# VH-VL binders against Protein-tyrosine-phosphatase MKP1 (MKP1): the designs that were tried, part 1

All scores and structures are predictions.

Target 1, 143 residues: Protein-tyrosine-phosphatase MKP1 (MKP1), of Arabidopsis thaliana (Mouse-ear cress) (q9c5s1r149to291)
Amino acid sequence: ECSKVADHIYVGGDAVAKDKSILKNNGITHILNCVGFICPEYFKSDFCYRSLWLQDSPSEDITSILYDVFDYFEDVREQSGRIFVHCCQGVSRSTSLVIAYLMWREGQSFDDAFQYVKSARGIADPNMGFACQLLQCQKRVHA
Below, numbering starts at 1 at the first letter of every chain, in headers, positions and changes, except where a header shows other numbers; Kabat numbers aren't used for antibody chains.
F, E and O are the ipSAE of ESMFold2-Fast, ESMFold2 and OpenDDE, as the mean of both directions, binder to target and target to binder. V2 is 0.75 times the mean of E and O plus 0.25 times the DockQ between their complexes.
Where letters were taken out, [cut] stands.
Atom coordinates printed by the task and the answers are left out, and those that the model quotes come from them; centres of patches stay.

## First folded at step 4 (VH-VL; framework fv_unasnemab)

Design v03 (from v01 with heavy chain L104I)
Fold by ESMFold2-Fast, scan of step 4:
Structure v03 (fold): chain C 143 residues (1-143), chain A 121 residues (1-121), chain B 107 residues (1-107)
Amino acid sequence: as target 1 above (143 residues)
Amino acid sequence: EVQLVESGGGLVQPGRSLRLSCTASGFTFGDYAMDWVRQAPGKGLEWVAEIRSKAYGGTTYYAESVKGRFTISRDDSKSIVYLQMNSLRTEDTALYYCTRERWIQYYFDYWGKGTTVTVSS
Amino acid sequence: DIQMTQSPSSVSASVGDRVTITCRASQSIRSYLNWYQQKPGKAPKLLIYAASSLQSGVPSRFSGSGSGTDFTLTISSLQPEDFASYFCQQSYSTPYTFGGGTKVEME
């Protein structure tokens, strides 16, 4: 399932990442692959790819890459593009990055951004370490 | 001040190997993708290879003309990017530039002055 | 692979002239197009990135425009230091590819 979570952001898993027709039908122009060590850039001639090597582990550091990811999402938006963000199942890694972006861009709390993403994609469930990192980011922004 | 200094070029016979090095200074090396771009005498620019930063998987990309023969690698602790060139051909003769690339902006903002590789017998 | 066709291959111009160089991609690359200047015996220098963004320190007489497949580099009033070769480059996908170059030389 390819879930629209913002005007220019779509989230899914590997099944959607392998399906050129679903990606084209949703008007996708850019792809952020969160699992470069598992999934290749399937359709390099059709989409603009950027890949991350994120483990779905509480010990993985997502904080260090957040502003790069935000800049990329903003760049896609300014070009009137649409980005598909994916990991293996579209549950933790990809959804965590989108939740962080909504917190930053809209000034939302972690809980509000998480519930918003979950309403668009019911399986969204950041791992405990990612949730903790995003809560720490919230404290730094709002403290 | 950003600086990129290439070394390792020289005259080599066809079929042999050379390893180029590029020593970087003046920036946080590990945050950037690094590329090699070459220019044959009197000709235009040809992109050769890219290596992304560790945060972006350290993934490597190659031009079709060098795929399987060249290997790009990096040592972030020393701020060096390498280009291992195997099975060299006369058409690999060129000035080889080291460049810095930003993952988000997709451009080569700094270039070294280059190191010359001549493949002939 | 994305092919970049650059024109003209050379142009003769005088100081004060408006110079226009074009670059065409074989498929849409959106705004992922960069322009470089290369003077004889020197490394290339970035002029413009993302089709229209002027690199810090580059004179305002340089400008870029276009999106998709057709792109233009304009020098509004050519100066003596601008006699050089110019190259476009797509950064939409690997392999990154350069145009054939345009030599701007004195008339």
Scores: ipSAE 0.025, ipTM 0.658, lowest interface PAE 6.4, mean pLDDT 88

Design v04 (from v01 with heavy chain L104M)
Fold by ESMFold2-Fast, scan of step 4:
Structure v04 (fold): chain C 143 residues (1-143), chain A 121 residues (1-121), chain B 107 residues (1-107)
Amino acid sequence: as target 1 above (143 residues)
Amino acid sequence: EVQLVESGGGLVQPGRSLRLSCTASGFTFGDYAMDWVRQAPGKGLEWVAEIRSKAYGGTTYYAESVKGRFTISRDDSKSIVYLQMNSLRTEDTALYYCTRERWMQYYFDYWGKGTTVTVSS
Amino acid sequence: DIQMTQSPSSVSASVGDRVTITCRASQSIRSYLNWYQQKPGKAPKLLIYAASSLQSGVPSRFSGSGSGTDFTLTISSLQPEDFASYFCQQSYSTPYTFGGGTKVEME
């Protein structure tokens, strides 16, 4: 399922990433592939790709890449584009990045942003390490 | 202050090899993609190779003209990016620049002064 | 590969002139276009990224516009330090490609 999470952001798994028709039907222009070591950039001639090599592990550091990801999401928005963010299942890695972006852009708490994403995509469930990193990011804003 | 210092250029005969180095300072080297861009005497710019950071897979990309002959690599502990150039051709004669790349935006925000490679008999 | 066609190859101008340089991509690159300035004997310097975003420290007389396939770099009032070569570069996909360059020289 290709879930619309925000005005210009869609989330899914590898099944959607492989399906050009679903991507085109949803008006996707950009793709953020969170699992470059598993999924190639299937349709480079049709979409603008950026790829990350994120392990779905509590020890993976997502904090170091957050502002790069935010810049990319903002760039897509300013171009009136739509970005499809995916990992293998669209559960942890891709949803964590989108949750972080909503926290930053909308000033939401982690819990509010997570519930918002979960309402659009019921299977959204960041791993413990990602959740911890995002909660620490929230604390810095309010400290 | 961000600094990139290239070295390893020189005069070399066709068919030989040469390794370029670029030492970076003033930023967290391991967080950035690094590229090599060259410029033949009196000509324009030509992108040569890119190496992504570990968070982005450490993947490498090459211009078609150098694919199979050149290898880009990095040593994050030393803040050095390398360009190993094999089977050199006269067409590889150029000033070689090391550049730091903002990966998500794909622009080159800092450049070294370059190191000259001359391939002739 | 995406080809970048830059025009003109050279332009003769005087201080205070408005200078416009054009860059055309062989396919849509959306807004993934950068502009660089290169002075004789020096490394290139980033001026503009994402078609229209001015790099920190670059004078406001420089501006970029366009999207898709057609882009322009404008220098609203040429200064002595602006006599240089200018290059566009697409950042949409690898291999990254540069335009042929435009030399802005004194009349």
Scores: ipSAE 0.194, ipTM 0.752, lowest interface PAE 4.8, mean pLDDT 89

Design v05 (from v01 with heavy chain L104Y)
Fold by ESMFold2-Fast, scan of step 4:
Structure v05 (fold): chain C 143 residues (1-143), chain A 121 residues (1-121), chain B 107 residues (1-107)
Amino acid sequence: as target 1 above (143 residues)
Amino acid sequence: EVQLVESGGGLVQPGRSLRLSCTASGFTFGDYAMDWVRQAPGKGLEWVAEIRSKAYGGTTYYAESVKGRFTISRDDSKSIVYLQMNSLRTEDTALYYCTRERWYQYYFDYWGKGTTVTVSS
Amino acid sequence: DIQMTQSPSSVSASVGDRVTITCRASQSIRSYLNWYQQKPGKAPKLLIYAASSLQSGVPSRFSGSGSGTDFTLTISSLQPEDFASYFCQQSYSTPYTFGGGTKVEME
């Protein structure tokens, strides 16, 4: 399932990442692959790819890459593009990055951003380590 | 101060191999993608290869003209990026630049002075 | 592969002139276009990235514009240190490709 979370952001798993028709039908121009060690860049000639090697583990450090991800999402938005963000099932890794972006861009708390993403994609469930890192980011924004 | 220093260039006969190195300093090397860009004498710029950081998959990309012959690699513990050049051709004669790349926009913000590779017999 | 056509190949100009260089992509690259300056015997230097973003430390007389297939680099008031070659580069997809270059020469 390809879930629209924001005007220019869509979230899904590997099944959608492999389906060129679904991606084209949703007007996707850019793809952020959060699981480069599992999933290849399936359609390099059709979409602009960026790949990350994120483990779905509480010890994975997502904080160090958030500024780059933020800039990438903003660049796609400014160009009137649409980005598809994916991991294996679209549960933790991809949703965590989108939650972080909404917190920074819209000034939302972690809880508000998470509930918003979950309302668009019911299976969204960041692991505990990602949640803790995003709460730290919330303190930085509001301090 | 960001510095990139290329080495390993020289005169080599067609069909032989040469390995270029680029030593980086002044930044957290492992966070950046690194590229090689070459320039033949009196000609324009040609992108050769890219290697992304470990966090972005460590994936490699090549220009069609060098695919299968050149291999880009990196050693983050030493802050070095390498270009292994096999089956060299006279058309590979160029000044080879090492560049630092930003992940999200793929621009080359810092360049070394380059190392010269001359392929002739 | 995306082809980048740059024009003119050379331009003669005087200090104080407004200089315009254009770059055309064979397909839409959105705003994934960068501009570099190269002086004789020196490595290229980044001027503009993402079509219009000025690199830190680059003088404000340099500006970039365009999106899709047509892009422009403008030097509003040419200075002596600006006589150099200029190259555009698309970063939309690999292989990254450069324009053929524009040499800005003293008249």
Scores: ipSAE 0.012, ipTM 0.620, lowest interface PAE 8.1, mean pLDDT 88

Design v06 (from v01 with heavy chain W103Y)
Fold by ESMFold2-Fast, scan of step 4:
Structure v06 (fold): chain C 143 residues (1-143), chain A 121 residues (1-121), chain B 107 residues (1-107)
Amino acid sequence: as target 1 above (143 residues)
Amino acid sequence: EVQLVESGGGLVQPGRSLRLSCTASGFTFGDYAMDWVRQAPGKGLEWVAEIRSKAYGGTTYYAESVKGRFTISRDDSKSIVYLQMNSLRTEDTALYYCTRERYLQYYFDYWGKGTTVTVSS
Amino acid sequence: DIQMTQSPSSVSASVGDRVTITCRASQSIRSYLNWYQQKPGKAPKLLIYAASSLQSGVPSRFSGSGSGTDFTLTISSLQPEDFASYFCQQSYSTPYTFGGGTKVEME
């Protein structure tokens, strides 16, 4: 499924990333591919692509890319675009980036942002390492 | 504070090789993409190559004019980006700039002063 | 490859003038266009990114506009330090490409 998690942000997995009609029907203009080493940029002539190479592993460091992703999400919003963020299943990597963005932009706690994303996409489940990193980011944003 | 210092330029004959280095300081080098941009005497800017950070795949990209001849690489432990230039041609003569690139908008926010490469027979 | 056509190649202007430089992409690049300033003997300096975002430390007399294929850099009131060459660059996709440059010269 293609889950709307914010006005300009949609989350899904590879199945949606391969489905041009679902992407077009949701008005997607930009795609952030979190798994460039697994999934190609399927429809590069139709959408603006940006790719990350994120392993779904507790040892992967996502903090180094967070502000780049935040700036990109803001850029898409300011263009009146809609971004589809995906990994393989839309469970950990893509949802972690969106949770981080909501924490940063709305001043939400990790728990609040995670619960909000999970209400829009029930399978959302950041791995333990990503959750820990976002909790550390929470201290800096709020303190 | 942010500093990019290029070195390794010089005079070289066509068909030879040269390796450029760019030493970075004042920022977390491993978090940024690094690029080489060149400028021939009296001409405009030409993008040459990009190398992305580990989080963005460590992937490399090249201008068509240098594909197969140039190789960009990086050593994050030393904060150095390299440009290995093989099979040099007279049209490779230029001032070579090292640049720091911001992800995902992909703009060059800091530039070194450049190192001159002259390919002449 | 995306071709960037920049115009004019040169413009003569006086201090206080409004200067406009244009850049056209061969295909839509959305808002992924950057502007750089280069003074003689010096490295380029970033002025504007993402078509309209002013880089920190750049004077507010510089502004960028446009989207898709047509973009404009405007200097609202030219200062002595603004006599330089200006280059646009698309950041939509690799290979990244620059416009041919515009030299702003004293009239």
Scores: ipSAE 0.206, ipTM 0.745, lowest interface PAE 4.8, mean pLDDT 89

Design v07 (from v01 with heavy chain W103Y L104F)
Fold by ESMFold2-Fast, scan of step 4:
Structure v07 (fold): chain C 143 residues (1-143), chain A 121 residues (1-121), chain B 107 residues (1-107)
Amino acid sequence: as target 1 above (143 residues)
Amino acid sequence: EVQLVESGGGLVQPGRSLRLSCTASGFTFGDYAMDWVRQAPGKGLEWVAEIRSKAYGGTTYYAESVKGRFTISRDDSKSIVYLQMNSLRTEDTALYYCTRERYFQYYFDYWGKGTTVTVSS
Amino acid sequence: DIQMTQSPSSVSASVGDRVTITCRASQSIRSYLNWYQQKPGKAPKLLIYAASSLQSGVPSRFSGSGSGTDFTLTISSLQPEDFASYFCQQSYSTPYTFGGGTKVEME
């Protein structure tokens, strides 16, 4: 399932990432692969790829890469492109990055951004460590 | 404290083989990608090969100059990364560094002191 | 492959000088650009990662800037221990590639 969470952002898992027809039917131009160590860049000649090496573990540090991810999302938007963000199942890693982006760009709280993403993709469920990191980011920005 | 110790370098004739080893300590070796970077005498740095974590598929990548001749591998139980060098050429003469690769930005945060490989007749 | 062009190849400088080294990528690499320092007889040491992030323990006189294709390493006030070679490296995609290096020499 390829979920549209914003005009230029789509989220899914490996099943969608390896299905070129679904990606093309949704107008995808760019792909952010959150699990480059597991999933290859399946269609390098068809899409623009960026790969991250994120474990779905509470000990994984996502805060250090957030601004690079946001910059990439903004660049895709400015090009009138569409980015597909994926991990293995589209539950934690990919959804956490999109939640963070909405918090940053729209000034949303973690809860509001999470609810918004979950309304577009019901299985969205950041692991506890990612949720805590994003809550800490919220505290720093809103303090 | 992170340490990387290379070994296995030496003088070897063209066309022969040599195996380099890098013993790691001070971190959870199996969770990291490991790379080899070389430097010819008086020259700059050249990335040679990368091996991803076994838990993440153990995928390998090589510079074009060594493809088909060099093989990178790892033994997580011993915390060792290897570089098997076959069909050695004089242009492979270099100091070979072992590096730990940090994901996210994919930079080399720790380097060994290197082991010297001289390919000469 | 992404080609990294580094300039100048060498620069003569005195203690207290401001030194700038430039690195240019053949295509956009975003902020996936790292800087390393190599002192004679020593292994390279990471100075800056992600174009502008200072590695822990590295003096604040070192700074990096740039994104996309054009990048700069700046040493605001050169110290005696800074006479060394400096290399940029793109980590956007394999094969990872290094710039040709810049030797900062005592004038």
Scores: ipSAE 0.005, ipTM 0.543, lowest interface PAE 12.9, mean pLDDT 87

Design v08 (from v01 with heavy chain W103Y L104W)
Fold by ESMFold2-Fast, scan of step 4:
Structure v08 (fold): chain C 143 residues (1-143), chain A 121 residues (1-121), chain B 107 residues (1-107)
Amino acid sequence: as target 1 above (143 residues)
Amino acid sequence: EVQLVESGGGLVQPGRSLRLSCTASGFTFGDYAMDWVRQAPGKGLEWVAEIRSKAYGGTTYYAESVKGRFTISRDDSKSIVYLQMNSLRTEDTALYYCTRERYWQYYFDYWGKGTTVTVSS
Amino acid sequence: DIQMTQSPSSVSASVGDRVTITCRASQSIRSYLNWYQQKPGKAPKLLIYAASSLQSGVPSRFSGSGSGTDFTLTISSLQPEDFASYFCQQSYSTPYTFGGGTKVEME
């Protein structure tokens, strides 16, 4: 399922990533592939790709790439584009990056951003390590 | 000292195949993406292919002009990256450079001296 | 594919001159823009990465600026060893693409 989680951000898994019709029908222009070591960039002539190598593991460090990801999301938005963010199942890696972006962009708490994303995509569930990292980011910004 | 040494270039007829090799030394080869960039005589630079490290999936990427004809591969045990060129065309005539790529910002920080490929009848 | 338009194709200059080369992307590439120098018979050498970051060992007279679609490489005071060709390259998305090049030659 291709879930619209923000005005210019869509989230899904590999099943959507390899379905050109779904991507085209949702007006996708850019793709952020969170699992470059598992999933290829299926339609390079049709979409602009950016690939990350994130393991769905509590020990994976997502904080080091957050500002680069935020810049990419903002660039796509400013171009009036639409970005599809995916991992294998669209549960943890891709949703964690979008939750982080909403926290940063909208000034939301982790829980508020998470509930917002979960309302658009019911299976969204960041792993414990990602959740802890985002909560630490929240503490540094807000108190 | 980082060193990249290309080999395998030569004169070849259209429709034939040629394999280029690039031997790397002076760094941990397996940690880096490797690319091929070519330059036709008196012309500018054209990116050809990229192969990511195994830690980053070992994925390969190609310019549309070579897709389906060229195959990039690597042997980390020997610190060699290869470019297998099939169905060669006269427009493939160029000096072929091997480059080391830095991740995330994707820039080519080291280049070999290049190996010349001439495709003519 | 992202198209990179580089200008001018050539410029005649004297030692001590300020030289500016421009590069325009067909779509926004943020700051994913690199500059390379190529001397006759030599491989290209990285000068600037991420639009404005100077590579180690490159003289401070070289500087890069810009973001989005419009970028510039500036040589503040041209030296004899700077007569060469210069190429921009976007690293925002594959296929990576280069500008057509600018030859800086002695007048």
Scores: ipSAE 0.000, ipTM 0.541, lowest interface PAE 12.5, mean pLDDT 87

Design v09 (from v01 with heavy chain W103F)
Fold by ESMFold2-Fast, scan of step 4:
Structure v09 (fold): chain C 143 residues (1-143), chain A 121 residues (1-121), chain B 107 residues (1-107)
Amino acid sequence: as target 1 above (143 residues)
Amino acid sequence: EVQLVESGGGLVQPGRSLRLSCTASGFTFGDYAMDWVRQAPGKGLEWVAEIRSKAYGGTTYYAESVKGRFTISRDDSKSIVYLQMNSLRTEDTALYYCTRERFLQYYFDYWGKGTTVTVSS
Amino acid sequence: DIQMTQSPSSVSASVGDRVTITCRASQSIRSYLNWYQQKPGKAPKLLIYAASSLQSGVPSRFSGSGSGTDFTLTISSLQPEDFASYFCQQSYSTPYTFGGGTKVEME
């Protein structure tokens, strides 16, 4: 399932990443592949690809890449593009990046941003390490 | 203050090898992709190689002209990026710049002053 | 590979002139185009990224425009320190490619 979580952001898993018709029908122009070590850039001639190599592990550091991801999402928005963000199942890695973006962009708390994403994609569930990192990001903003 | 300092350039004969180094300071080196860009005397800029940070796979990319001959690598503990240059050709003669890359946007926001490589008999 | 064609190769100009430099990509690169300035004997310096975003510290007389295949760098009122070479670069995909450069010379 290709879930619309913002006007320019869609989330899904590998099944959607492999389906050119679903991507085209949703007006996708950009793809952020969070699992470059598992999934190739299936349709490089049709979409603009960026790939990350994120392990779905509590020890993975997503904090160091967040501002790069935010800037990239803003670039896609400014050029009237639509980005499909995916990992294997669209549960933890891809949803964590989108939750972080909403926290930064809209000034939302982690809980509010998480609930918003979860309302668009019911299986969204950041691993404990990602959740902890995003809560730390929230504390820095509020402190 | 972000600083990039290249070293290792020199005069070398065709077919030989040379290793360039770039020492970085003033930022969290391991979070950034690093690139080498060269400029032949009186000519334009040519991108040579990229090495991504661990979060982006630590993957390497090369211009077709150097594939199989050049190897880019990094040592995050020392904040150094390397360019190992094998089977050098006269057309590899250039000023070699080390650059810091803003990943996902792929622009080079900081450049070193460069190190000169001259490949001549 | 994406080929970048830059024009003109050189331009003679005077302080206060408006200077425009054009860059054309062999295929659509959306807004993934950057502009660099290089002064004689020095390393390139980033001026503009994402076609139109001005890098911090760069004077507002520099501006970028365009999307897809056609891009323009404009210097609204040339200053003495602007006599330099300018290069465009596509950041859409590897291998990253640069335009041939434009030398802005004092007439």
Scores: ipSAE 0.353, ipTM 0.795, lowest interface PAE 3.4, mean pLDDT 90

Design v10 (from v01 with heavy chain Q105R)
Fold by ESMFold2-Fast, scan of step 4:
Structure v10 (fold): chain C 143 residues (1-143), chain A 121 residues (1-121), chain B 107 residues (1-107)
Amino acid sequence: as target 1 above (143 residues)
Amino acid sequence: EVQLVESGGGLVQPGRSLRLSCTASGFTFGDYAMDWVRQAPGKGLEWVAEIRSKAYGGTTYYAESVKGRFTISRDDSKSIVYLQMNSLRTEDTALYYCTRERWLRYYFDYWGKGTTVTVSS
Amino acid sequence: DIQMTQSPSSVSASVGDRVTITCRASQSIRSYLNWYQQKPGKAPKLLIYAASSLQSGVPSRFSGSGSGTDFTLTISSLQPEDFASYFCQQSYSTPYTFGGGTKVEME
């Protein structure tokens, strides 16, 4: 449920976001809530929160927020922290952001980054619009 | 356009109190940490205090020289950050800048023009 | 507290010169180093963050390098508007600390 995708990045859904013991047992220090309009910041006194308002819709624009998200992931890594990234189910929104980050940081293709994330979290499945955006901006994400 | 406007500075006697205000505009104030940095006449920069955004718990941090005397606070509904300065000393004399802290990389991307505090008898 | 040692304290230069300013941290601060420019009577302005990232609107003649404890700010071809004071600042941990400053003066 709570999938370790990189040394400092964990992905899950709302069920994990509500479970303070799972989050603490995984050493989570920061949380990126991709669904601020649905899920509140459950444990503000225990974790550092940042919230996004992303719809799981092919028409949602994730491209405009990618660099802010990358900077946040890098900032958590620089602190030797661990970030939990979540949406409702940990299938599309949260996994799309992590896939984009791996493309940018490691210079991976969308397919390679997606395969990597899917190997750590079998249910990872970006919606078609998110997948298309990442493919279209593959060069921009690298550069 | 991001703007930070400091106010509340003035001449004050040692041991008294003064409250500085910084009114922000042009951005979503509640998403950012805010800091105070001071500069004594003809000297370099000295960080004074930080208040994190509420998403980061609204935690506060202080330079050792001001701990117990200064209190940083914020009012997100008014887009104002405050610095309450108690038990003022002559060495607190400085131009006080309000700064916006980028929530990601912890750098000060915007500064106000500053407000002057002179502590003298 | 992390001490930031900045050198030189002042440098005389002419338009077109390459100017190098250094900062040394008393302990590793990774890439959490920022550079600011301050002109007389004005507030500081951010030039570079995260050791090497150029702030939007800052001319490309400014560059930053380094990681850990040793950092450098370089102005590749000094312009008249670059005569100012420069300060480094670590943002790795509170209390955040600044270098003593470097004044770049006209030769």
Scores: ipSAE 0.014, ipTM 0.547, lowest interface PAE 7.4, mean pLDDT 87

Design v11 (from v01 with heavy chain Q105K)
Fold by ESMFold2-Fast, scan of step 4:
Structure v11 (fold): chain C 143 residues (1-143), chain A 121 residues (1-121), chain B 107 residues (1-107)
Amino acid sequence: as target 1 above (143 residues)
Amino acid sequence: EVQLVESGGGLVQPGRSLRLSCTASGFTFGDYAMDWVRQAPGKGLEWVAEIRSKAYGGTTYYAESVKGRFTISRDDSKSIVYLQMNSLRTEDTALYYCTRERWLKYYFDYWGKGTTVTVSS
Amino acid sequence: DIQMTQSPSSVSASVGDRVTITCRASQSIRSYLNWYQQKPGKAPKLLIYAASSLQSGVPSRFSGSGSGTDFTLTISSLQPEDFASYFCQQSYSTPYTFGGGTKVEME
């Protein structure tokens, strides 16, 4: 399902990404596709797309893209848009990026941001490597 | 300082191939998408191709006019982006610029001086 | 593909003039519109990104506005170094497309 996990940020999986009706009914204007190697940009004429090729693996480097992702989320917010962030099931990759954003923007700890996202989307569960990177990121994001 | 240096341009006959290179310095090359933009003599700008960083899948995008003939690639260890141009046509005659792309709004914040490609008989 | 229509194609102006250049997109591109300046014999230079954000080092007499389909670049008081060509570019969707350019030339 399409979960509103933060103001103007929605998270879901491939099933929602394929459903233009659900996306339009939730007022989505922008999409961040975390799994470009699996899912195409289904509705290019209807939404603004940005795609990442993130493996759901502890060895995947998400740190190098965090500020780009934050800039995109901020740009969407400034336009009064709504962004849909997705991976295959909306469990690890997409939720990790949203958790990182909340840590940066709201000054939350990893645990606080994770619990906040989990309260809106119960299946949220960053893999161990992503969790470790976000803990390291806490120092870099605030510097 | 950010510097982009294109090379490989020249005079070639229609149907032949040419490979352009762009050597980057002064920034973390692997973190950026890179693009090629061309300009025919006395004309405007035309976007040619984009290659994203590895974090974004290293995906490539092409203008319709060059799709199937041109291939963009990169070597992050050498900080070089390439444009392999096959089956060249007279309308490919242009000054070819290498550009660095910013992810937020996909704008080109740095440009090289360009390398000239002339396709004629 | 998104078509960018830029007008005028050329304008003759004097130092101190206010110059306005417009770009129209064939469909909504939100704020994904960038402006570049190109002087004779030189590579283009970024002036404005995201419709209205001034690139560092660019004089404040340059400003951009607009969203959706209609965009404007304004030079509030033209200086001698501003005689150049100007191009808009949409970055909403690939293929990225440029406007036809506007040549700002001395009267």
Scores: ipSAE 0.006, ipTM 0.581, lowest interface PAE 10.1, mean pLDDT 87

